# VH-VL binders against q67xv2r213to389, part 2

Target 1, 177 residues: q67xv2r213to389
Amino acid sequence: NMEQLAKTLTSLYNIYDANRKPDYIYENEAEFRSLYVLLHLNPSSGVMGEPLSLWFRKLTFALVKSKEICFVRNLLRLYRMGNYKNFLSRTASEATYLQYCISEHHIREMRLVAVQYINNVCYKLQPYPLLRLSQNLKMKELDVESLCHECGLETCTDPDGFTVLPVKQSTFRSPED
Key: E = the ipSAE of ESMFold2; O = the ipSAE of OpenDDE; V2 = 0.75 times the mean of E and O plus 0.25 times the DockQ between their complexes.

## First folded at step 1 (VH-VL)

Design f9 (framework fv_felzartamab; at its last look DockQ between E and O 0.08; V2 from the best seeds 0.00; counts 0 for: pae E 14.7 > 2, placed apart)
Fold by ESMFold2, look of step 2:
Structure f9 (fold): chain C 177 residues (1-177), chain A 119 residues (1-119), chain B 107 residues (1-107)
Amino acid sequence: as target 1 above (177 residues)
Amino acid sequence: QVQLVESGGGLVQPGGSLRLSCAASGFTFSDYAMNWVRQAPGKGLEWVSGISGSGDSTYYADSVKGRFTISRDNSKNTLYLQMNSLRAEDTAVYYCAREYFDSYGFDYWGQGTLVTVSS
Amino acid sequence: DIELTQPPSVSVAPGQTARISCSGDNIGSYYVYWYQQKPGQAPVLVIYDDSDRPSGIPERFSGSNSGNTATLTISGTQAEDEADYYCQSYDSSTYVVFGGGTKLTVL
């Protein structure tokens, strides 16, 4: 349960803060603090805790500059912008095992955002090659095709033999989990 | 073909104002975040400001925050930069740049418009 | 302020490999973008997301990014590659930051 995890992490952070050594980061501290950001990527998720703007201001300078905090701060911006490609790419290449596990729901959200954007709004590539989606969504092409079908969309084969997504299909729907 | 054409540059005194425009064509303008990047004569590139495709989110470099306002009119396919309280260090060629939506890169740039701030 | 540091110039003989560095604190944790700017022209994106090429960019352009250094590599350098090259990255507070630029001379 994400609420219980958030409360457990807050208790851990209180232990870190109670034992604060100047200019010191405990082993794994930056990673565990980064998980709080990932739990609160969507402010409407209902996961309790202080707002991220206040939470970030309480971090030590050493933690603010840490790889783990910089990484999740960037993911937060990418999530809020709907920049699914960079969100998925950075998560796939840089997330620790724990960061990835916490992010799984948001990874699926970003993949759905991508399918919706490509079908409903984006005109950059039409029809849209599934190979490009596979690369950008960090999914096998068959899994991308399945995701499109879950969203009520059909795929087809172009004259060169590649699987593509014909865009502007009126059958799009956001699937339930 | 994607085209971005800047206009509105010119000579202005310190403390003055200018409004830059960037006319976009060849793509669905509202689908793309847009940015302003400037280059002082003989110097490197400096990001100035960015705006989301819908216009709901705006971002500014610290050097211009509070003085410059980015906006867009998606019905006119036009990006704007309102520049107030201009300083000599704002002298530069100002480029309009389209954000590549799968990354933070800028895949199309205009040819720029020159802004000169001098007394 | 987040800083990206590039050498002011790099010189290579035609046909040789050029390497242009972009140094920043933990830059390997962030995506890096590279732009080519020829005299009198606007910048052109040549590498995005550390190592990917936009459509139309020759295969001789490649990129890497790890630790504190990103590198643009141009193999088989040609005279038309003579240009200024800028690296670019980001963070949550400064959003977009460019390196100071590197003038590549092919001689």
Scores: ipSAE 0.000, ipTM 0.469, lowest interface PAE 14.7, mean pLDDT 85
Fold by ESMFold2-Fast, scan of step 1:
Structure f9 (fold): chain C 177 residues (1-177), chain A 119 residues (1-119), chain B 107 residues (1-107)
Amino acid sequence: as target 1 above (177 residues)
Amino acid sequence: QVQLVESGGGLVQPGGSLRLSCAASGFTFSDYAMNWVRQAPGKGLEWVSGISGSGDSTYYADSVKGRFTISRDNSKNTLYLQMNSLRAEDTAVYYCAREYFDSYGFDYWGQGTLVTVSS
Amino acid sequence: DIELTQPPSVSVAPGQTARISCSGDNIGSYYVYWYQQKPGQAPVLVIYDDSDRPSGIPERFSGSNSGNTATLTISGTQAEDEADYYCQSYDSSTYVVFGGGTKLTVL
């Protein structure tokens, strides 16, 4: 589980730290260290560890601006801001395989945030095209339709034959709850 | 939007104590590390202390370590700085500052509260 | 521990480019932040993570950070840019450190 993974990674970090040199990083060290951030994106997750602010300040200068650490710092900011579009776009284009696997729960969470936002907050009164939502959520249209139905929302077909999501439906519910 | 309002500054004698407060609004307080930064009259900025979002980790500048205590009450959206054994050199405007998503930079600052340590 | 050195003052005419340096050993390996402070006001973040600009900060503000020197650049300097400017960084041994500040005069 995620708690066990967090503990395993902490043990690995201790090995890295015991053998540290100022200008040297071990192969894959930046990637493995970045996984700590992904495990702690949600403060309410219950995964134990030191606060991210303290964790970041302990990184050696060789790691601070590494590609993997920069990616997860940006991802953390997008996550905390609820910027689902850029979060999903960056994970699709920049995440390593391991980073993507660890991020799967957060990717789903951001997709649910997007559906809720489109239905409840979006200023437009017109139905939202599922093709556009598919592009923004980085999902196939059929999978987006299934996600909308999981959230208690109905979809319909417009006069041109395209699937659309009527907005402002009061039936929205999070499937994670 | 985001607001930080400091209070509790004033005149105090050397060796005295004072407690500063910072009332936060417009954001989820517990998600952000918070800091105190001071500025002596006509001088530059000096970082004083920082605290994690949960309140479990605290950090201090060497000049205040052992004399100042930072704390927070997330249920009241309030940051505190307890200042003991005050010295003339502690005279400054004290700013409450929000840390920008674990960047160690500060995106929002309060207007500051003046602490004067003199006889 | 990293120590940040700024020139105490920089003067430019309106429309000229102002450059404010922030020197520190190996500073290019850490992120730098820049703050603008006008008399009687709290500091305002104008550059974060070396070169990124917060929403609402004019495009004429830019930053760079390499080797031992970070630089704040203000292109086409306006009268309203007259202020004190502070750089700030950190490292694994120092939580936060500020430069001494630079007074920008626009004459």
Scores: ipSAE 0.451, ipTM 0.788, lowest interface PAE 2.5, mean pLDDT 87
Fold by OpenDDE, look of step 2:
Structure f9 (fold): chain C 177 residues (1-177), chain A 119 residues (1-119), chain B 107 residues (1-107)
Amino acid sequence: as target 1 above (177 residues)
Amino acid sequence: QVQLVESGGGLVQPGGSLRLSCAASGFTFSDYAMNWVRQAPGKGLEWVSGISGSGDSTYYADSVKGRFTISRDNSKNTLYLQMNSLRAEDTAVYYCAREYFDSYGFDYWGQGTLVTVSS
Amino acid sequence: DIELTQPPSVSVAPGQTARISCSGDNIGSYYVYWYQQKPGQAPVLVIYDDSDRPSGIPERFSGSNSGNTATLTISGTQAEDEADYYCQSYDSSTYVVFGGGTKLTVL
């Protein structure tokens, strides 16, 4: 579970810190440290640890400047800003396998935010193509349809044979995680 | 809209001092790291100094260490560069530049202010 | 200290593809940024994080970075693309470093 992972990472970080050399990054250290940020994206997640603001201050310059740390700092910003589009885009395109796995919960959360936003704001008076939504959510169209249904939304087929989300529906509900 | 406006440039003798300012507007100033980049006449870009959003961390190029001091006043949305012991080779247009998000590129630049060091 | 090396000049005919290289030891491990500078103007960010374009930058601008070389590619080069181009990255010793710049001439 995530709590065990956090403890393991803390132990790992202590090993790195105990053997720290100036301006030296150990193999995979940046990636491993990036995982800590991902575990703490949501300040209300309940994951044990110090605030990220304090955590970042303890990193060496080399680590702070690493692509991995820069990447997750950007994700953190996007996540807390509610920028689901860029969050989902960057996670899909740049996250390592392990980063992605740890981020799955946050990815789902952002997808739900996106679906809600699309349903409430982006429709206006026209149906929303699921294909377009799949591009934004970085999901297969069929999976998007399932997600919409899970959120209490209905889908239909337009005259051209494409699946669409009808105009704003009042039945939206956030699934329990 | 984001705007950066440099000021304080001018003519100074070798060994003299000058203080540059950069007035920022259109964004939360304290959330962004700021930098000074200079360009000698007909030459390329050279990074001079950087400072974190909070001002707690400062960085300098080797060519200006011990002579230049970067600082900021977040209450005034202003970036500063105190330049002491100026040399002829410090002659350049000095730009203030904002770092892009949490990356280390510069997405916004001022128009620059010319500093000329000459006897 | 990391040093970024660019060719001093590149020439391209209108409509052709221009490629500007930026070489540095292990540059692929760091993000690279590209700037366009026209005479008498401040630099403009055209590529960030190796390959991302800021809003307002034409799609003909693209970037890549791997190994020891980053590349700025301008497809379908236009006359207005004539400018100086600078690559930039970062290093633990230097903090921020610029390439020497490349003058792109559109013939």
Scores: ipSAE 0.056, ipTM 0.677, lowest interface PAE 3.4, mean pLDDT 89
ESMFold2 (binder alone), look of step 2: mean pLDDT 93; pTM 0.949

Design n1 (framework fv_nisevokitug)
Fold by ESMFold2-Fast, scan of step 1:
Structure n1 (fold): chain C 177 residues (1-177), chain A 122 residues (1-122), chain B 108 residues (1-108)
Amino acid sequence: as target 1 above (177 residues)
Amino acid sequence: QVQLVQSGAEVKKPGSSVKVSCKASGGTFSSYAISWVRQAPGQGLEWMGGIIPIFGTANYAQKFQGRVTITADESTSTAYMELSSLRSEDTAVYYCARDLYEFWSGDYFDYWGQGTLVTVSS
Amino acid sequence: SYELTQPPSVSVAPGQTARITCGANNIGSKSVHWYQQKAGQAPVLVVSDDSDRPSGIPERISGSNSGNTATLTISRVEAGDEADYYCQVWDSSSDHVVFGTGTKVTVL
């Protein structure tokens, strides 16, 4: 489980700290430390730990400037700002394999919120093409259709043969609520 | 390269209608929305409405509802904006713009036509 | 109706920093886009989604958006930056695109 993983990572961090040398970063240390941020992106997840603001203060400058920590700091800002489009894009292009695996639950959360946004507050009243939604969510079109159905939304085919999502459907519900 | 080319300037009488065209090239016409934005002399930008060519239907700003009609012809990659019951206050430069429809960011306009001056006088 | 308020004008010396504000209730919850318009020309997108720069836009131009104010910052201002600048959002409550009132930047 995620809470057990968080405890294991904390133990690993204690080992790094106990063996600290000036200007030295252990192999994979930045990556493993970045996983802590990903586990604590959503305060309501129930994973216990130190608040991120205090946790960041304990990092060395070399760690703070590392590629892995910079990535998760930016991801945290995007998450808190509600910029799910850039969150999904950056995760797809910049995450390491482990970072991607740990963030999988957050990626799903972002996709669910994106579908809700498209249905409830989307700019235009026109049906939304599933091909475009698949591009924006970084998913196959059939997987997007499945996700829409999981959210209580219907899809249909337009006169040109494209699969579309009618927006403003009152049936929306989050499968994770 | 994406390019939007608009029809030429027009002079119209009050009470008449004007129809401005916007021909798209260099990109996939059906993959984007086209919006119309006007600018009166010395004034700011005002959104009038937009169309998603795939569906052939349009969304209009409340101020122009009932007076503006936006259409698209995919065979010629051309969008049109027709404004009826013209008043002197409608004297403006009319722009078409490629409306990059992205659900999270809202709409923004990445490419603009050169503009069409419509003068309403009598 | 949702309105974006900008100062009518900003004057700045070459090499200095110009800041153009775009004010509205809870604008930080929306994505703000910025356009540059030079005399006799069509607008050009210079910042999208609060802080993203389109290809070809210099890094001297940046954006931010928080609370009730979005800001376009032009560092190391050059004569060629003299133009009108407009912020823009999509207002979900009305399904309308809203432009700011516009700011004329003068490089003295």
Scores: ipSAE 0.000, ipTM 0.469, lowest interface PAE 15.5, mean pLDDT 82

Design n10 (framework fv_nisevokitug)
Fold by ESMFold2-Fast, scan of step 1:
Structure n10 (fold): chain C 177 residues (1-177), chain A 118 residues (1-118), chain B 108 residues (1-108)
Amino acid sequence: as target 1 above (177 residues)
Amino acid sequence: QVQLVQSGAEVKKPGSSVKVSCKASGGTFSSYAISWVRQAPGQGLEWMGGIIPIFDTANYAQKFQGRVTITADESTSTAYMELSSLRSEDTAVYYCAREDYWGYFDYWGQGTLVTVSS
Amino acid sequence: SYELTQPPSVSVAPGQTARITCGANNIGSKSVHWYQQKAGQAPVLVVSDDSDRPSGIPERISGSNSGNTATLTISRVEAGDEADYYCQVWDSYSDHVVFGTGTKVTVL
């Protein structure tokens, strides 16, 4: 589970720290340390650990500038802002296998943020096409339709035969309540 | 409606520092990123950096690293950009802009002209 | 570092179509936003998220983004469309906002 993984990573970090050499980065250290950030993207997740602000301060400058840590630092910013499109695109294109696996529940969370945002914020009178939503969420159209229904949102077919989300017609409710 | 109001124009000597303010009104201040973008006369838009006030964490374009400091005061809903070691090449209009969740800038300040001359 | 290349200028007659390109490697995987800037004014968002139009922006203005090129299209150009146009993305690796080099649209 994620709590056990967090404890295992903490033990690994202690080994890195006990054997610290100036300006030295162990093989895969940046990647394994980045997993801590991914486990703690949502402070309400229940995974035990040090607050990210304090945790980042303990990293060496070389680690802070590493590709893996830069990736998760930027992902944290996107997550906090609710920038779902860039969060999902970056994760799909840049995450390592392990980073992706740990991010799966955050990917779902970002998809829920996207559905809520699109349903509630519409500057157009036109319903939102599910094909477009599927592209933005990196999901199959049928899976997007299922996600919308899980959130209490109904879909319909427009005059041209496309499945659309009639924005602002239903109240979004998180299936993760 | 969200509105960003910037401080007035400034004339500075080379080697000095300038601090421009950007006061936000309407909407939520703390959770949206505020970026600073400059534009030299006749030139394009250049991103300098930004801050998300709730995190009190700023990031800077590499070109300005070490010379620029971006801060925010949540109590007054004001963001600041301080640029040090001014050169004539820093003569530009400086904009603050609010970054929406989707990564675009939905609201812009009116701009502040900073002139660096002897 | 990631750079967005635009043509420096585009000249178009009233009623014709202006096309402004924004080029970068694999830009189609990113969200591209477009800004219009008139002389002496702050930029105004005219297209967000590749093809969405903010309220108040005429239907004549549209966007697309695929492969290595994003395009802003202004149909039936009017004198009021004369401005500088900038594309923009967020580069996730560097956590940097990147603006295009800018295109001056001149309406004859």
Scores: ipSAE 0.000, ipTM 0.473, lowest interface PAE 14.2, mean pLDDT 82

Design n13 (framework fv_nisevokitug)
Fold by ESMFold2-Fast, scan of step 1:
Structure n13 (fold): chain C 177 residues (1-177), chain A 121 residues (1-121), chain B 108 residues (1-108)
Amino acid sequence: as target 1 above (177 residues)
Amino acid sequence: QVQLVQSGAEVKKPGSSVKVSCKASGGTFSSYAISWVRQAPGQGLEWMGGIIPIFGTANYAQKFQGRVTITADESTSTAYMELSSLRSEDTAVYYCARSRYFGSKYYFDYWGQGTLVTVSS
Amino acid sequence: SYELTQPPSVSVAPGQTARITCGANNIGSKSVHWYQQKAGQAPVLVVSDDSDRPSGIPERISGSNSGNTATLTISRVEAGDEADYYCQVWDSSSDHYVFGTGTKVTVL
């Protein structure tokens, strides 16, 4: 349960703050604090807490400079921009195991954003190759095809035998809605 | 002190599914992640996926996505691995293994004894 | 997609030194862990984080990691060291644990 994790982390943060020494970071503190950002990436989540802008301002200089906090600050920026390609690439290359596990729901969310963008906003009216989408979303082609079908979209085979996604289908629906 | 005990050997037919258990005792179950690693006869070790029981979060190796499901029951300190659509190539010893989920510690400090799953007609 | 390559076998005489390599592009930037597996048994962690020894592991066993090669060194080899040895890393690019191909150490 994510809500129980959030409560546990809040208690841990209070202990860190009560025992704070200038420019000192406790073992694993940066990683545990970074989880707060991951739990609050989506404002519509059920997890309650203070706004991220205020939360970041309370961090010490040493924590702000840590690789764990820098990583999640970058992810937050990419998430807010809807930059699914860089979000997925950076998570794969920079996340710790714990950060990755907590961000898995956001990875799925970013993949859904990508499918919606390609169908609704892509300005080339040619069908989108599933092989290319597979590479950008870091998924196997058959899994991408399943994701498209979950979103209410049809796929087809082009004259060269490749699976493609016809764009501008009006049937798009997020499976999470 | 810390011990991981797995369920017994199983013989399954192709197309069926198998569910293997891993019961942890000693130490703090909630402070660790549990992974599943398999080894086919005469072959090396292959990671299938893992779960962090305290958070209920699981992740899977791409090769097994769609066929494997890893769950945990904190009340019994037990992790489970279910593999579906079994093929003869799935004949292997399946291990559960423990790791820390924080501090960039990506090694397995304790292993279960292994469960032999044989898939044959 | 990241692959750790080990020699399939290493033969060594008692009292001599065995060296088991684990090769991969830029493996020196990752933390390498080593497991010993005796016939019919589960693997046992013998080296963590490149060079740390878990409690109970003999001082004769050591590790190093730089560039494209990590090495497990077993000094003053004994018959009881005969086993399969696997290196392992966490590969963030594929989001999973990667094991080496394994090396069978024979003490002759």
Scores: ipSAE 0.000, ipTM 0.507, lowest interface PAE 12.9, mean pLDDT 84

Design n14 (framework fv_nisevokitug)
Fold by ESMFold2-Fast, scan of step 1:
Structure n14 (fold): chain C 177 residues (1-177), chain A 120 residues (1-120), chain B 108 residues (1-108)
Amino acid sequence: as target 1 above (177 residues)
Amino acid sequence: QVQLVQSGAEVKKPGSSVKVSCKASGGTFSSYAISWVRQAPGQGLEWMGGIIPIFGTANYAQKFQGRVTITADESTSTAYMELSSLRSEDTAVYYCARDMGYEDSWFDYWGQGTLVTVSS
Amino acid sequence: SYELTQPPSVSVAPGQTARITCGANNIGSKSVHWYQQKAGQAPVLVVSDDSDRPSGIPERISGSNSGNTATLTISRVEAGDEADYYCQVWDSSSDHVVFGTGTKVTVL
């Protein structure tokens, strides 16, 4: 119910704004306001709202400098760049529990971007180890193997017994399309 | 302990082909990719392409597509680079190098180089 | 076509610091690698992934990369540092290796 959550957060923001004091931040206000950014990371998600550029301009200086808002501003830049490695790393290390829960769909989206990039776009002179992909995607190795299979890709075992992903497979398909 | 040893210098006529070999030792061949890089006299380094020997997959720089073929023989731990339709501007030292990249590409060990001279 | 521009030459006195730049649009988003090539020899990797030194490379050699410029810094220069230096990236958009134009370092 992301639309319902967006409406609830907007109501909460109105309460904060009605009781606004200069340079004052209510408990958890920065965190709850950061959720708006996470809900609107993907403009095609269907969650309606004010464009992020206009929304950010309405924040007080204290909110803009808060840890929670700085985190989501950085995530927005990484998301727009397709920088899946830093997006997933920073989310794992810096997100609050609530921020992580709200960003779960975007975490999956960035993991799919990573698999597509590794197979289709990036030159790989050797098969990609699933252990390395596990580390970069912040997933267990078996879950990464399942994700690769969901994308229409096959895995194999190298001579040393490690599971690897042969790259440039023409069978790639997005599981969400 | 990692060594890449290349075949000797060659003199070729315009329009002919040359095939340079690169033999790997020290257990590197099955675990890593091999790239080919050339350097014309007094000029800089130019990447030609690379191969993953255990899978036989090769990638080529756009400039050399259709003229270069990179192959590998895993049984002899040897990679090959064949360049056809030779012109005088193909005169260069040709290097093989071990490629350490997964999401990137860099070369930690290089062969000694093979001078190929193209002249009439 | 993505290109890495280096100054053609750098002259430096023994004991001083040499700085070799590698310029390209948004190079700070890429991993830059550096090679040293002495006359008649194959290139040698001296810096990988912007700032990592391979084993055996002296700490006098360091790298950095931000914005539109990557830099190789050689401090307390010795005669043995005289060589050609090349920067290199992997350009994922074109799937090819790009080498810099090269810089000749002369120790005089």
Scores: ipSAE 0.000, ipTM 0.489, lowest interface PAE 12.9, mean pLDDT 84

Design n2 (framework fv_nisevokitug)
Fold by ESMFold2-Fast, scan of step 1:
Structure n2 (fold): chain C 177 residues (1-177), chain A 120 residues (1-120), chain B 108 residues (1-108)
Amino acid sequence: as target 1 above (177 residues)
Amino acid sequence: QVQLVQSGAEVKKPGSSVKVSCKASGGTFSSYAISWVRQAPGQGLEWMGGIIPIFGTANYAQKFQGRVTITADESTSTAYMELSSLRSEDTAVYYCAREGYDWSEYFDYWGQGTLVTVSS
Amino acid sequence: SYELTQPPSVSVAPGQTARITCGANNIGSKSVHWYQQKAGQAPVLVVSDDSDRPSGIPERISGSNSGNTATLTISRVEAGDEADYYCQVWDSSSDHYVFGTGTKVTVL
């Protein structure tokens, strides 16, 4: 489970710290340390640990400048802002396989936030093209349609043959509730 | 104590360029974003852009795209803002400001400001 | 573009309460920050994340944010509170920091 993974990573970090050498980064250390951030993106997460603000302050300069740590620092900011579009875009283009696997729950959360925002909050009342949702959510169109249906929303076909999502449907429900 | 110290006042002719510096001390430079905010006489605050030194990436307000360049030198803990093709309406006090801890979206420390006067 | 609207001025007598509003569509979904700027000085952060007070800021200054309006409240106003006040948010859709139009608080 994720709690056990967090404990295993903490043990690994202790080994890195005990054998710290100036200007040296162990193989895959930046990636493994980045997983800590992903496990703790949500303050309400089921994993216990040091607050991220204190955790970052313990990193060496070389680690802070690494691609993997820079990536998760950007993701943390986007997650806190609810910026689902940039969160999903950067994850799709920059995440390592392991980072992506750890992020699966947050990716799903951001996709649900997007569907809710488009249906409930978006100011425009015209139907939303599923092709655009597919692009923004980084999903196949059929998978987006399934996600909309899971949220209690209906889709239809416009006069030009494209699948669209009518917005402001009162039937919206989170599949996680 | 964290402190941002800016370069001194400048008087420039229209069409020239100005480069203002902002030196950070008393804290970690690379882990915080630095923004530039200007204020014309009697007017409000206007964000121009910012840079995150550890990423090397700068972001600019649309109004200043193509005229402003924001850079950072981590070895000297100094951020720079260069504004080109100066016009009289660019006369303003230019501030550097540090983004708060843990990528908060507020500015916790501000430089003292640099007055740039553009006159013929 | 996302705009934060503030009243241009607020007049208040010493000892009374001043309220400065910052209006924008669905601003309650964003974190609002407030700065105080006295004549000839740089802005100073007085409220962060809607309602948090930085160290050194008196308890008389507080903030709130819900719906379409954020509010900075200064209770038991003193002459030293006379200043310009600016609200500020981060607009994630445009990747821009947005400042309010500013409010001049005069203590008479």
Scores: ipSAE 0.000, ipTM 0.453, lowest interface PAE 16.1, mean pLDDT 83

